# VH-VL binders against Pre-rRNA-processing protein TSR1 homolog (Tsr1), part 18

Target 1, 166 residues: Pre-rRNA-processing protein TSR1 homolog (Tsr1), of Drosophila melanogaster (Fruit fly) (q9vp47r84to249)
Amino acid sequence: APFLVCLLPMHEQIDPMSALEILKSCDSELVVENSPSGIVYINLPRFKQRFAFVTPPVGRGNELIALDYLKVCDTTLLLTTAAFGDDEIFDRWGQRIFNMMSAQGIPTPVVALMDLESINPKRRPAAKQAAQKVISKLLPEEKIMQLDTASEALNVMRRIGGQKKR
Short names: E, the ipSAE of ESMFold2; O, the ipSAE of OpenDDE; V2, 0.75 times the mean of E and O plus 0.25 times the DockQ between their complexes.

## First folded at step 7 (VH-VL; framework fv_nisevokitug)

Design a47 (from a45 with heavy chain T103Y; at its last look DockQ between E and O 0.41; V2 from the best seeds 0.00; counts 0 for: pae O 6.5 > 2)
Fold by ESMFold2, look of step 7:
Structure a47 (fold): chain C 166 residues (1-166), chain A 122 residues (1-122), chain B 108 residues (1-108)
Amino acid sequence: as target 1 above (166 residues)
Amino acid sequence: QVQLVQSGAEVKKPGSSVKVSCKASGGTFSSYAISWVRQAPGQGLEWMGGIIPIFGTAYYAQKFQGRVTITADESTSTAYMELSSLRSEDTAVYYCARSGELYDTSFAFDIWGQGTLVTVSS
Amino acid sequence: SYELTQPPSVSVAPGQTARITCGANNIGSKSVHWYQQKAGQAPVLVVSDDSDRPSGIPERISGSNSGNTATLTISRVEAGDEADYYCQVWDSSSDHYVFGTGTKVTVL
């Protein structure tokens, strides 16, 4: 059975397909297959692991559907972005769905920060630190993982695959 | 053991619609894909479309796009297929079948319903 | 559109081997599944993922897939093997499940 992962945008403007393309780049031997329903399978031979990625609808009105995805998945990759500033790590949708996740007892997710490469290089350390402060208030034990490059994608895949399978 | 039980045979006039049900029992319903496959008399199997009930979004073979509607009701563990604007060529046995798309990359149909005969005639 | 071609029929004497082919361009790159359908009954999965047998399927039924041909092999054919047989793939280029044209196996 593949390790089932929910790609959950914490901001409505995040395109989860962009994250998925970066994750697909993590290894040259990686095999990708799409299911009939649009689920993306990634077979990563170097870890002897198979992953299945699902992307729920997001935004106002989709909260219950998104929770159903979260409940069936082994883990969740929370997608955040540096592109909109420190006060936009979670938008209103992201805040609402996170509160609902917490109330439902969903296992601790992995947190990715995208688009740091779009920030002025001199400001990148401060932008990452600011995002980490936001996440630390909500998930004190979780370190934000950058997701802009193939090398960073491999680190994210390793972290995901190390989660407990449900 | 997981079973799929379908609604009974139907006789329809051209231009009408039909709605066939497929009830799952003895296992997980919401996270498995349910597909609809038809077979005209003396003919082969033809995939029409499917749904993963927990995700709520159906997908369709191009031939049936616009005429078929596939839905699911998680509370009753039942999937539905509605085919509209019926023609005599739509006379067939309609099957529902299960695939473990979330759990397996094989995409095999491991469990089939008993079939529902739909006859379209004047 | 992706099409799976099967011979319309195969006749085989009891105790012999029946081979049912499923042809398509580069089918060897796909996972092929096989179904047995007896008269008046629903299809039953007999081989999945080219060569895997579901529980309860006898060892004498086997599958292979390479190049442009997948093959279902029924060894030591019995009268009870008389049925229609279909191959099936998922074709990601068309986003369709595709079934083969079907093969009627007749036991002489």
Scores: ipSAE 0.144, ipTM 0.705, lowest interface PAE 5.7, mean pLDDT 89
Fold by OpenDDE, look of step 7:
Structure a47 (fold): chain C 166 residues (1-166), chain A 122 residues (1-122), chain B 108 residues (1-108)
Amino acid sequence: as target 1 above (166 residues)
Amino acid sequence: QVQLVQSGAEVKKPGSSVKVSCKASGGTFSSYAISWVRQAPGQGLEWMGGIIPIFGTAYYAQKFQGRVTITADESTSTAYMELSSLRSEDTAVYYCARSGELYDTSFAFDIWGQGTLVTVSS
Amino acid sequence: SYELTQPPSVSVAPGQTARITCGANNIGSKSVHWYQQKAGQAPVLVVSDDSDRPSGIPERISGSNSGNTATLTISRVEAGDEADYYCQVWDSSSDHYVFGTGTKVTVL
């Protein structure tokens, strides 16, 4: 059975499909299957694993729906971006969803940071630290994972694939 | 043990609608997909559609889109299938079935209801 | 549309082995499930290639899948094995569950 992964933006302006495209680049031998229902299946022969990616509706009013997605998924990949500044790692939507996750006892998610390469190279270390600081406050002992390159994508896939299924 | 129990047999006129229920007992309901599969007399199995109760979103076979409505009530652990504009060719036994594992690409139906005979005749 | 083709019928003597085929393009890349349906009863899952053996299903019933053909094998056939058998897959391109045409197994 595939790992069911929920791609959850922690900022409303994040396009989860952008993250998925990066994940798709992790291996040249992976096979992608697109379903009309919106579920994207990835077979990764390297790991002898299959993944199913879903994206809940986001934005105000969709909180409960998003939680339903999280409840059924094996793992949640929280998507963050460095593109919007150090003070906008989580927007109000992200904060609300995170609080709801905690209240509902949703398992600890994997957190990804995207678009680090889109900012000034000199600011990248500081931006990464700022993001990590936010995540550390919310999820102690969790390390944010970069998601910009194929290599990083492979690491994210490896971490997901190494998790215990719910 | 988990069971699916369906409503009783129906006799309907052409042009009318029928609503069949499927109640789950003895286990979880919301985290599994419930599908509806029908079987005309002497014919094979045909998938009509399904729903994931926790999402509330139903999926339909293209053949039945616009004519079938699948819903679920988590509070009662019951799924429903409503088929409108009934025709004689809709005469069949209608089954509800639970997927063995949510979003598993295998999509095996491990639990079945006992079936509901719907007869459409003038 | 994706279609699964089965032989209409298979006859087998008691104690012998019955093999039921399910043909489709590149079915070997899909998860194939098999269901047994006795007369007047609901289908019962007998084989799932990605799951453990269903409860109550004997080991003499097994499935294999490669290329363009999936096969259900029933060894040491008994009178109680007489039923209709259906293969089933999920088609990702259409998001449809697809059942085979069905095979009637007769025990001679």
Scores: ipSAE 0.021, ipTM 0.636, lowest interface PAE 6.5, mean pLDDT 91
ESMFold2 (binder alone), look of step 7: mean pLDDT 92; pTM 0.946

Design a48 (from a45 with heavy chain S30R; at its last look DockQ between E and O 0.66; V2 from the best seeds 0.00; counts 0 for: pae E 6.4 > 2)
Fold by ESMFold2, look of step 7:
Structure a48 (fold): chain C 166 residues (1-166), chain A 122 residues (1-122), chain B 108 residues (1-108)
Amino acid sequence: as target 1 above (166 residues)
Amino acid sequence: QVQLVQSGAEVKKPGSSVKVSCKASGGTFRSYAISWVRQAPGQGLEWMGGIIPIFGTAYYAQKFQGRVTITADESTSTAYMELSSLRSEDTAVYYCARSGELTDTSFAFDIWGQGTLVTVSS
Amino acid sequence: SYELTQPPSVSVAPGQTARITCGANNIGSKSVHWYQQKAGQAPVLVVSDDSDRPSGIPERISGSNSGNTATLTISRVEAGDEADYYCQVWDSSSDHYVFGTGTKVTVL
């Protein structure tokens, strides 16, 4: 069975397909197949593993269907962005769905931070630290993982592949 | 010990619609994809489309776009296929079959319903 | 469109080996599945992922897939192996499940 991963934006301006394209770039030997239902399968021989990525609808009105995705998946990759400042790591949608996720006993997610490389280089350490502080309040044991480049995508895939299946 | 049990044979007039049911028993329904495959008399197998019940998302073969509607009801563990604007060439046995799209990248149909004969005759 | 071509029929004597081919461009890059359909019955999966056998399928039924040809092999053929056989893939370029044209196996 593939390792089933939910790509969940914590800000409604994040396009999860952009994150998926970065993840697809993590290795030259990677094999991608799309299912009839739009699930993206990635075979990554280096990990001896197959992944299945699903992208729920997000935003107001989609909370219950997004929660169904979270309940079915082995893990969730939370997508956050540095682009909108420290107070926009989770927007209103992100805060709402996170509260619902926590109440349902869903497995601890992996957290990605995107768009850090779009920030002034001098500010990047502070921006990353600020994002980590937001995440640490909600997920004390989770370290954010940058997701802007192919090498960073490989690290994220390695972290996901090390999680326990349901 | 999962079974897919389909509704009984139907005789329809051209231009009408048919809705075939596929009930899962003895196992898991919501996390498997349910596909519909038809077979005209003396012919091969033709995939029509499918659904993943837990997500409610249906998808269709290009040939059937606009004429087929696939739905699922988790409360009764039943998938449905409705084919509209029936023509004589739609006379076929209609099968439902499951695949592990959420659980497997192979896309094999590991369990099949018994088939439902739909006859379109004027 | 992606098409899977099978011979229309294969005749084989009892105890011999039947080989059923499924041809398509670069089919070796795809996972190929095989179904047995006896007269008046629904198809039954006999090989998945090129060579894997579901529980209850005898070892004398096997599969392989390389290059432009996938092959279902039935060793020590018995009368009960008389059936139609179909190969099948998922083709991501067309977003379709594709079945082969079908092969009738006749046991002489």
Scores: ipSAE 0.052, ipTM 0.648, lowest interface PAE 6.4, mean pLDDT 88
Fold by OpenDDE, look of step 7:
Structure a48 (fold): chain C 166 residues (1-166), chain A 122 residues (1-122), chain B 108 residues (1-108)
Amino acid sequence: as target 1 above (166 residues)
Amino acid sequence: QVQLVQSGAEVKKPGSSVKVSCKASGGTFRSYAISWVRQAPGQGLEWMGGIIPIFGTAYYAQKFQGRVTITADESTSTAYMELSSLRSEDTAVYYCARSGELTDTSFAFDIWGQGTLVTVSS
Amino acid sequence: SYELTQPPSVSVAPGQTARITCGANNIGSKSVHWYQQKAGQAPVLVVSDDSDRPSGIPERISGSNSGNTATLTISRVEAGDEADYYCQVWDSSSDHYVFGTGTKVTVL
């Protein structure tokens, strides 16, 4: 069975499909298949693994639905972005969902930072540090993973594929 | 063994609505997808739409978009299909069927209900 | 729209081999599934190219797929094989499950 991965934006303005496109670029031998339900399957021969990506609806009123997604998935990939500033790593939606995850005992997620390359190069180190600071407060032992390049995408896939299935 | 049991036959007037149920027993419900497929008398199979109960989000064939509503109740392991604005051409046997998109990545329907005849006549 | 075309009927004598075709553009690149439907009954999955043989389905029923044609093969046909058979795919371009037009298999 494939690794079922929930792509969860921690900001309502994040397009999870953008993250998926980056993940799709991680390997030239990668095979993508779409499903009737909207699940996107990725076969990564390099790892001899298959992945299934789902994206819950986001925004106010969709919290319980999103939690259902998280409960069935093997892994949750939290999507963050550097594009909205250091003070907006999590919006109200992101904070609320994270709190609910914690309350429900959802396993520790993988956290990705996107769009770091979209900001001023001189500010990138500070932006990454700011994002890490936010994550460290919430997940003290977790390191944020960049998700801008194919190489970074491969690392994210490797980490996900190395996790224990539920 | 896993079974899908559907509600009984319906006779409806044109313009009315019908709601058919599909109850799963003998196995898991929420981790699979339930689709609805209909078959007019003497005709072939036609997919209408589906739902993954645990997600709660339904998806539909374009032909039925706006006229069909598919829902699921996890507490009772039951899926529903409601078809509104019924027409004579909606007369058919309606089947619920299970697929395993979340587990085996198969796009096949491995378990079927017994079917529900819906007759639309003035 | 993506359409799967099957012959309307196939006749076969007992003990012989029945072959039902399912034609569509580049169907060889898709996962093709087959269903048997006896009169007055619900369809039953008999072949799935992405899964193990369905429970209770004899080995004499098999599927193949290449180019523009998928084929269901029923060897050593028995009277009990008389039914309608449907091929089915998922069409990602239209986001639809698509069934073939169906083939009535008659055992002579």
Scores: ipSAE 0.467, ipTM 0.833, lowest interface PAE 1.3, mean pLDDT 93
ESMFold2 (binder alone), look of step 7: mean pLDDT 91; pTM 0.943

Design a49 (from a45 with light chain D95Y; at its last look DockQ between E and O 0.86; V2 from the best seeds 0.00; counts 0 for: pae E 6.2 > 2)
Fold by OpenDDE, look of step 7:
Parts: structure tokens; sequence; C-alpha cells
Structure a49 (fold): chain C 166 residues (1-166), chain A 122 residues (1-122), chain B 108 residues (1-108)
């Protein structure tokens, strides 16, 4: 069975499909299949593993629906971005859904940081640290993973594939 | 064993609507995709659409978009298909069918309901 | 739209082998599933993912898929094998489940 992964944007301006495109670039031999329900399947022969990616609706009013997605999925990949400033790693909905995750006993997610390459190179280390600081407050001992390059995508896939299935 | 049990036969007038139910028993419901497939008399199988109950979002064949509504009630393990603006050509046996899309990446329908005959006539 | 073409009918004597084809462009790159439908009954999955056999399905029934043709093979045909058979795929391009036109297998 594939790893069922929920892509959860923690900011309303994040397009989860952008993250998926980066993940698809992690290996030239991967096979992609789209299901009728919007689930994207990725077969990664390199790891001898299969993945299924879903994206719940986000924003005010979709909290319960999103939680249903998270309950079904083996892993949640929280999507964050460096593009909106150090003080906007999570928006209000992102913070809310995270609190709900915690309250519902959802397993610790994997956290990805996108768009670090979109900012000034001199600013990137500080931006990454700022993002990590926010995540550390919410998830102690959790290290944020960059998701900008193919190699980083491969690392994210490796981490997901190494997790225990529900 | 897992079974899908559908509601009984319907006789409808043109222009009316019909709602068929499909109740799952003997297993899980929410994590599987439920599709609706119809078969006109003496004709082949035609996919109409489906839903994954836990997600609550339905998806439809283009031919039926705007005229068919597929829903699911997790509390009763029941899926529904409502077809509006009925025409004589909608006379068919309507099947619900389960696929294990989330767990095994198969797009095969491994369990079928017994079918519901819907007759549309003046 | 993606279309699956099957022969309308196949006749076979008891004990012989029936072969039902399902043709489409590059169907070999897709996962093909097969269903048996006896008169007055719902379809039953008999082959999944080209060649996998569900539990309860006899070994006499097998499937293959390559190039532009998928094939359902029923060896040592019995009277009980008389039914309509449908191939089916998921078409990710059009976002549709697609069924073949169906084949009526008659046991002589």
Amino acid sequence: as target 1 above (166 residues)
Amino acid sequence: QVQLVQSGAEVKKPGSSVKVSCKASGGTFSSYAISWVRQAPGQGLEWMGGIIPIFGTAYYAQKFQGRVTITADESTSTAYMELSSLRSEDTAVYYCARSGELTDTSFAFDIWGQGTLVTVSS
Amino acid sequence: SYELTQPPSVSVAPGQTARITCGANNIGSKSVHWYQQKAGQAPVLVVSDDSDRPSGIPERISGSNSGNTATLTISRVEAGDEADYYCQVWDSSSYHYVFGTGTKVTVL
C-alpha cells in the first residue's frame, strides 16, 4: 500500500500543487498517476515505495474537513513558505488547524519550507532560522525541511517513506 | 463479508428526479471510493461518478455534470446518487460499486451493489 | 475520449479456451480490469491490474496486457462461464473510468 500523504498549506497563499511539482522532480524514474478523486500517486522505484498525495480544502469553514483528511492519511506534510516574511510562516487558519491537530492527537507532521530561493541569498539563512524558530515553538525537536530543489524533495520523500504507517 | 445493498426499483416521469441509495455493511466505508455505474437495457456499463465518503467531495463524468449529485453519509455508511431532469434514455439499472483507491491504488471495482432499476416513462 | 473496443461476441465449446480482447491505443501502459456479468446479475471483478486474480476466481481465468490489446483468457470453459465480459481502465487524461463495449461469451 502507498504512503498516503496530506499536503496541508499553513498559509492561504501557498499552492500545494507547487510543492507537489517539486516532489515530482525528485527522481527521473518516478511514475505519476492521477486518480479521479484528485489523489496523485507517485511510484518511486528508487525507494521501492509508492505514495499517494491528497490536498484538503483550506481556509475558514474547512477545518473539520481538513481534519478528516489528516485522520485518514499516514503522514501530514505541512507546507510553509519563506516568501511572505518571517512573521507569516503560519496564517491564522494555519495556526488554528495546527491547534486542532494537536487537540485531536494527530501524529507529528513533517514540515517543509518552500520558496527560500525566491528571497535574497543574504537573507536566506536568517529566513530559515526564523521559520525554524516558529516551528520549534510548536513542535519541539522538529527540524524543518527545505523543499526547493530536486535533492531536497528526495530527502522529504525519504523521510516520509521512513515513517510508520497508520 | 462486505456488501453493498441498494434501494428498490423506481418508476419516474420525465423531468422528475430520482435518488438511489447504497448502504455498505460488513466492513469499512469511509476510506473507500464509491462509484455509480449504470447500464441501459441490453447496453454496456457507463460510469457516472463517485465519492470518497471521508473526503466528502464527489467527482463526475462530464456527461452527467450538472444533472447528477453524489453524496455520502458516514454515520449510516450510505452513499446516494440523485439524477435530475430524467429522460427516457435514463432508463437503466444503476449500480453502486466500491474501489480501494486509497489503500491499494487499484482503480478496479471489487464490490458491487445488486443494482437498482430506474424506469422513466410518460 | 478514450474508448475500449471489444468483440461483440465469442462462441466457444465446453472444455475449449475463450479469448476476449480489449483494444485501445497504448492500453498496455494502463491497468486493465475485467468484469464478468451473468444475466440478471451485477458485474463481478474477475481480473484486476492486467493479470491479478481476486480471491474466489478460478485459475482458469487469466489476463494479459501489452501494446494495444488486453486479453482475458478463460481456459477449460464451462457452461457457467456464459456471460458478458467487460474490460475497464481509468483514463487519467480525461478523468474517466472507461468500460469496454462488452463481449457476450456463448458456450455451445
Scores: ipSAE 0.361, ipTM 0.792, lowest interface PAE 1.2, mean pLDDT 93
Fold by ESMFold2, look of step 7:
Structure a49 (fold): chain C 166 residues (1-166), chain A 122 residues (1-122), chain B 108 residues (1-108)
Amino acid sequence: as target 1 above (166 residues)
Amino acid sequence: QVQLVQSGAEVKKPGSSVKVSCKASGGTFSSYAISWVRQAPGQGLEWMGGIIPIFGTAYYAQKFQGRVTITADESTSTAYMELSSLRSEDTAVYYCARSGELTDTSFAFDIWGQGTLVTVSS
Amino acid sequence: SYELTQPPSVSVAPGQTARITCGANNIGSKSVHWYQQKAGQAPVLVVSDDSDRPSGIPERISGSNSGNTATLTISRVEAGDEADYYCQVWDSSSYHYVFGTGTKVTVL
C-alpha cells in the first residue's frame, strides 16, 4: 500500500498543486499516476517507496471535511509560505484547522515552508528563522523544511516516508 | 470477509428514476472507492462513476454526467446510485464494486456486489 | 477515448491452453486487470497488475503485458473455465475506467 499523505495548506492562498509539482521534481526516475478521484501517486523506485497525495478543500465551511482527510492519512504535510510575511505563516483558516487537528490527537505533521526563494536573498535566513519561531510555539520539536527546489523536495519525501505508517 | 450487498430488482417506466443501494458489510467502508458498473443484456461492462465515502466527492463517466447521482451514507455504510430520465436502453444489471484508491495504485475492482437488475419497460 | 479490444470468442479443448488478448496502443505502460464472469454471476478479479494473482485463484491462470498487448493465459483448461473474460485499465487521459470488449471462452 502507498504511504498516504495529506497536503494541507495553512493559508487559504496556498495552492497545494504548486507544492505537488515541486515534490514531483525530486528524482529523475520518479513515476506519477493520477487516480479517478484526483489522488496523485508518486513512486520513488530508488527508495522503494510509494506515496499517495490527497488535497482536501480548505477555507470557510470545510473544517470537518479537512479533518476527515487528516484522520484517514498516514501523515500530513503542512504547507506554509514565506510570501505573505511572518504574521501570515498560518492564516485564520490555518489556525482553526491546526487547533482542531491537535484536539483530535493526529500524529505530528511535517511542516514545509515554500516561497523562501521569493525573498531578498540577504533576508532569507531571518525569514526562515521567523517562520521557525512561529512553528516552534505550536510544534516545539519540529524543524521546518524548505520546499522550493528538487533537492529540498527529496528531503521532504524522505522525511515523510521515514514516518510510521498508520 | 468483505461483502457488498445491493438492493433488489426494479421495474421502471421510461422517464422515471431509479435509486440502487450498495451496503458494505464485514469490512471498512469509508476509505474505499465504490464504483458503479452496468451491463446491458448480452453486453459488456460499462463504468458509470464512483465515490470515496469519507471524502463525499463523486465523479462520473462523461456519458452519464447530468443523469447519475452517486452518494454515500457513512452511518449505514451504504452507497447509492440514482439514474434519472430512464429509457429502455438503460435496462441492465447494475453492479457496485470496490477499489482501494486510498491504499493502492492498482485501480482493480476486488469486491463486487451481486448486481441489481433494472428493467425499463413501457 | 481509450479502447481495449478483445477477440469476441475463443474455443478450446479441455486440457489445452486458452490465450485471451487485450489490445490497445501502449497498453504495456498500464496496469491491466482481468475479470472472469460466469453466466448469471458478478465478475471476479482473477489477475491484477498484469500478472498478480488474487488469493484463491489457481496458478494455471496467469497474465502478461507488454507493448500493445496484454494476455490472459488459462492452462489445462477445465469446463469450469467457461466464462466471459474482461480486461480493464484506468485511463488517466480520459479519467475513465475502461473495460475490454469481452471474450467468451467456450470449452469444447
Scores: ipSAE 0.090, ipTM 0.673, lowest interface PAE 6.2, mean pLDDT 88
ESMFold2 (binder alone), look of step 7: mean pLDDT 91; pTM 0.942

Design a50 (from a45 with light chain S31R; at its last look DockQ between E and O 0.05; V2 from the best seeds 0.00; counts 0 for: pae O 8.7 > 2, placed apart)
Fold by ESMFold2, look of step 7:
Structure a50 (fold): chain C 166 residues (1-166), chain A 122 residues (1-122), chain B 108 residues (1-108)
Amino acid sequence: as target 1 above (166 residues)
Amino acid sequence: QVQLVQSGAEVKKPGSSVKVSCKASGGTFSSYAISWVRQAPGQGLEWMGGIIPIFGTAYYAQKFQGRVTITADESTSTAYMELSSLRSEDTAVYYCARSGELTDTSFAFDIWGQGTLVTVSS
Amino acid sequence: SYELTQPPSVSVAPGQTARITCGANNIGSKRVHWYQQKAGQAPVLVVSDDSDRPSGIPERISGSNSGNTATLTISRVEAGDEADYYCQVWDSSSDHYVFGTGTKVTVL
């Protein structure tokens, strides 16, 4: 069975397909398959691992559906972005779904920060630290993982593939 | 032992709708994909669409887009296929079948329902 | 669009080998599944992923897939092998499950 991963935007403006494109770039040998239901399978021969990525609908009214995705997946990759400023790491949707996820006892997710490379280079350390402060309040033991480059994508894939399979 | 049990045969008039049920027993329901496949008398197999019940999102073959509605009820472990604006050409045996899109990428249909004959006649 | 072509029928004597072809452009790049359908019954999966046998399927039934042809092979054919056989793929370019045209196997 593939390692099933939920790609969960913590802001309605995040396109999870953008994250998938970066993840697909992590290795030149990887193979992508798409299912009838829109699940994206990535076979990563280097790790002898196969991943299945599912992307729930997001935004107001989709909370229960998104929870169903979270409950069935082996792990969740929380997608955040530096592009909208330090106070937009989670929007209202992100806050709601995270609160519901926590109340349901869903396993601790992996957290990605995207678009840090779109920030002025001198500002990047401060922006990353601001995002980490937001995440630390909600997930004290978790460090954010940058997801902008192919090498960072490989690190993320290794981290999510190392999570305990359900 | 997983089984898919379908509702009984139906006779319908042209222009009406039919709703066929597919109940799973003896195993897990919500994480498997359930597809609908029909077979006209003496003809081959034709895929119509499917659903993964836990996600609630259906997907359809282009030929049937707009005429078929596929739903699932997790509480009863039952999937449904409703075909509207029936024509005599829709006379067929309708099968439900499962695949493991969440559990396996083979996309093979490993368990089939017994089939439901729908006859459309005036 | 993507079509899987099978011969309409194959006749075989008992104890001999039946070979059922499933032809399509570049089918060797796809995972092919095979179903047996006996008269009045639902289809039964007999081969998945080109060559894998589900539990309970005898070793004398096997599959292969390369180039433009997938083949289901039934060795030491018995009367009980008389059925219709369908190949099937998922075609990601059209977003459709596609079944072959079907082959009736007759045991003489």
Scores: ipSAE 0.191, ipTM 0.720, lowest interface PAE 5.1, mean pLDDT 89
Fold by OpenDDE, look of step 7:
Structure a50 (fold): chain C 166 residues (1-166), chain A 122 residues (1-122), chain B 108 residues (1-108)
Amino acid sequence: as target 1 above (166 residues)
Amino acid sequence: QVQLVQSGAEVKKPGSSVKVSCKASGGTFSSYAISWVRQAPGQGLEWMGGIIPIFGTAYYAQKFQGRVTITADESTSTAYMELSSLRSEDTAVYYCARSGELTDTSFAFDIWGQGTLVTVSS
Amino acid sequence: SYELTQPPSVSVAPGQTARITCGANNIGSKRVHWYQQKAGQAPVLVVSDDSDRPSGIPERISGSNSGNTATLTISRVEAGDEADYYCQVWDSSSDHYVFGTGTKVTVL
């Protein structure tokens, strides 16, 4: 069975499909299958693993539905971005859904940082540090993973694939 | 044309349980959320809970938590609602309704079953 | 709990405009949907602010939402518009679908 992965934006303005496109670029041998259900299947021969990606609706009013996704998925990939500033790693939606995750005992997620390449190169180290600081506060010992390049995407896929299934 | 067809009317005794079915036809089933909404005679609509068949995880209104069980069978495109410990006040028409696809941000119920009358009486 | 309040009834003459209100705190910030229910029938979605007009629903039926009040407007009312109407939202604080108390529209 494939790893069921929930792509969960921690900011309402993040397009989870952007993350998925980066993930799709992680390997040249990768095979993508789109389904009418909205689930995207990725076969990664390099890892001898198959993944299924789902994207719940986000924003106010979608908390319960999103939580249902999280409950059934093997892994949750929290999507963050450096594009909105150091103080916008989590918006109100992100904070709320994270609190709900914690309250429901959802397993520790993988956290990705996107759009680091979109900001001033001189600010990138500080931006990454700021994001890590937020994550460390919420998830002690969790390291944020960059998700801008194919190489980074491969690392994220490796991290996900290495997790225990539910 | 997508339709939801429910099982027939039920007459039950207090303390018993009832299980109502809702079969989808003419379209995709698994990727849409199915909710159950009831309506007591002369009263308004009340949401009871729902399920996303592809995930199999149900969610419930707090009022019915522990007394209602919602399930789905993808192979038959059928959702079920079981209500236990029936009381007279559970007498109502029970509707199944579809709300949104997995990627749909809308929570409107765009398709409804025809309703199932459940009568609870001694 | 979050509650949606509607007037119990609205009477309107044919050809006139009926307005059904749905009141709740800060409802203007929520997605509000409206349903029509004729006697002995299941509800039918008539207005959704999150999608295109439902199939078969005339343009003379529309919804608006602002502040603490959502409004369903039925212009050029016909005899066939006589029904109960319900507003509905998703309440994120309680994670519940919430329906309004319902309004009976009578065409005089």
Scores: ipSAE 0.012, ipTM 0.558, lowest interface PAE 8.7, mean pLDDT 91
ESMFold2 (binder alone), look of step 7: mean pLDDT 91; pTM 0.944

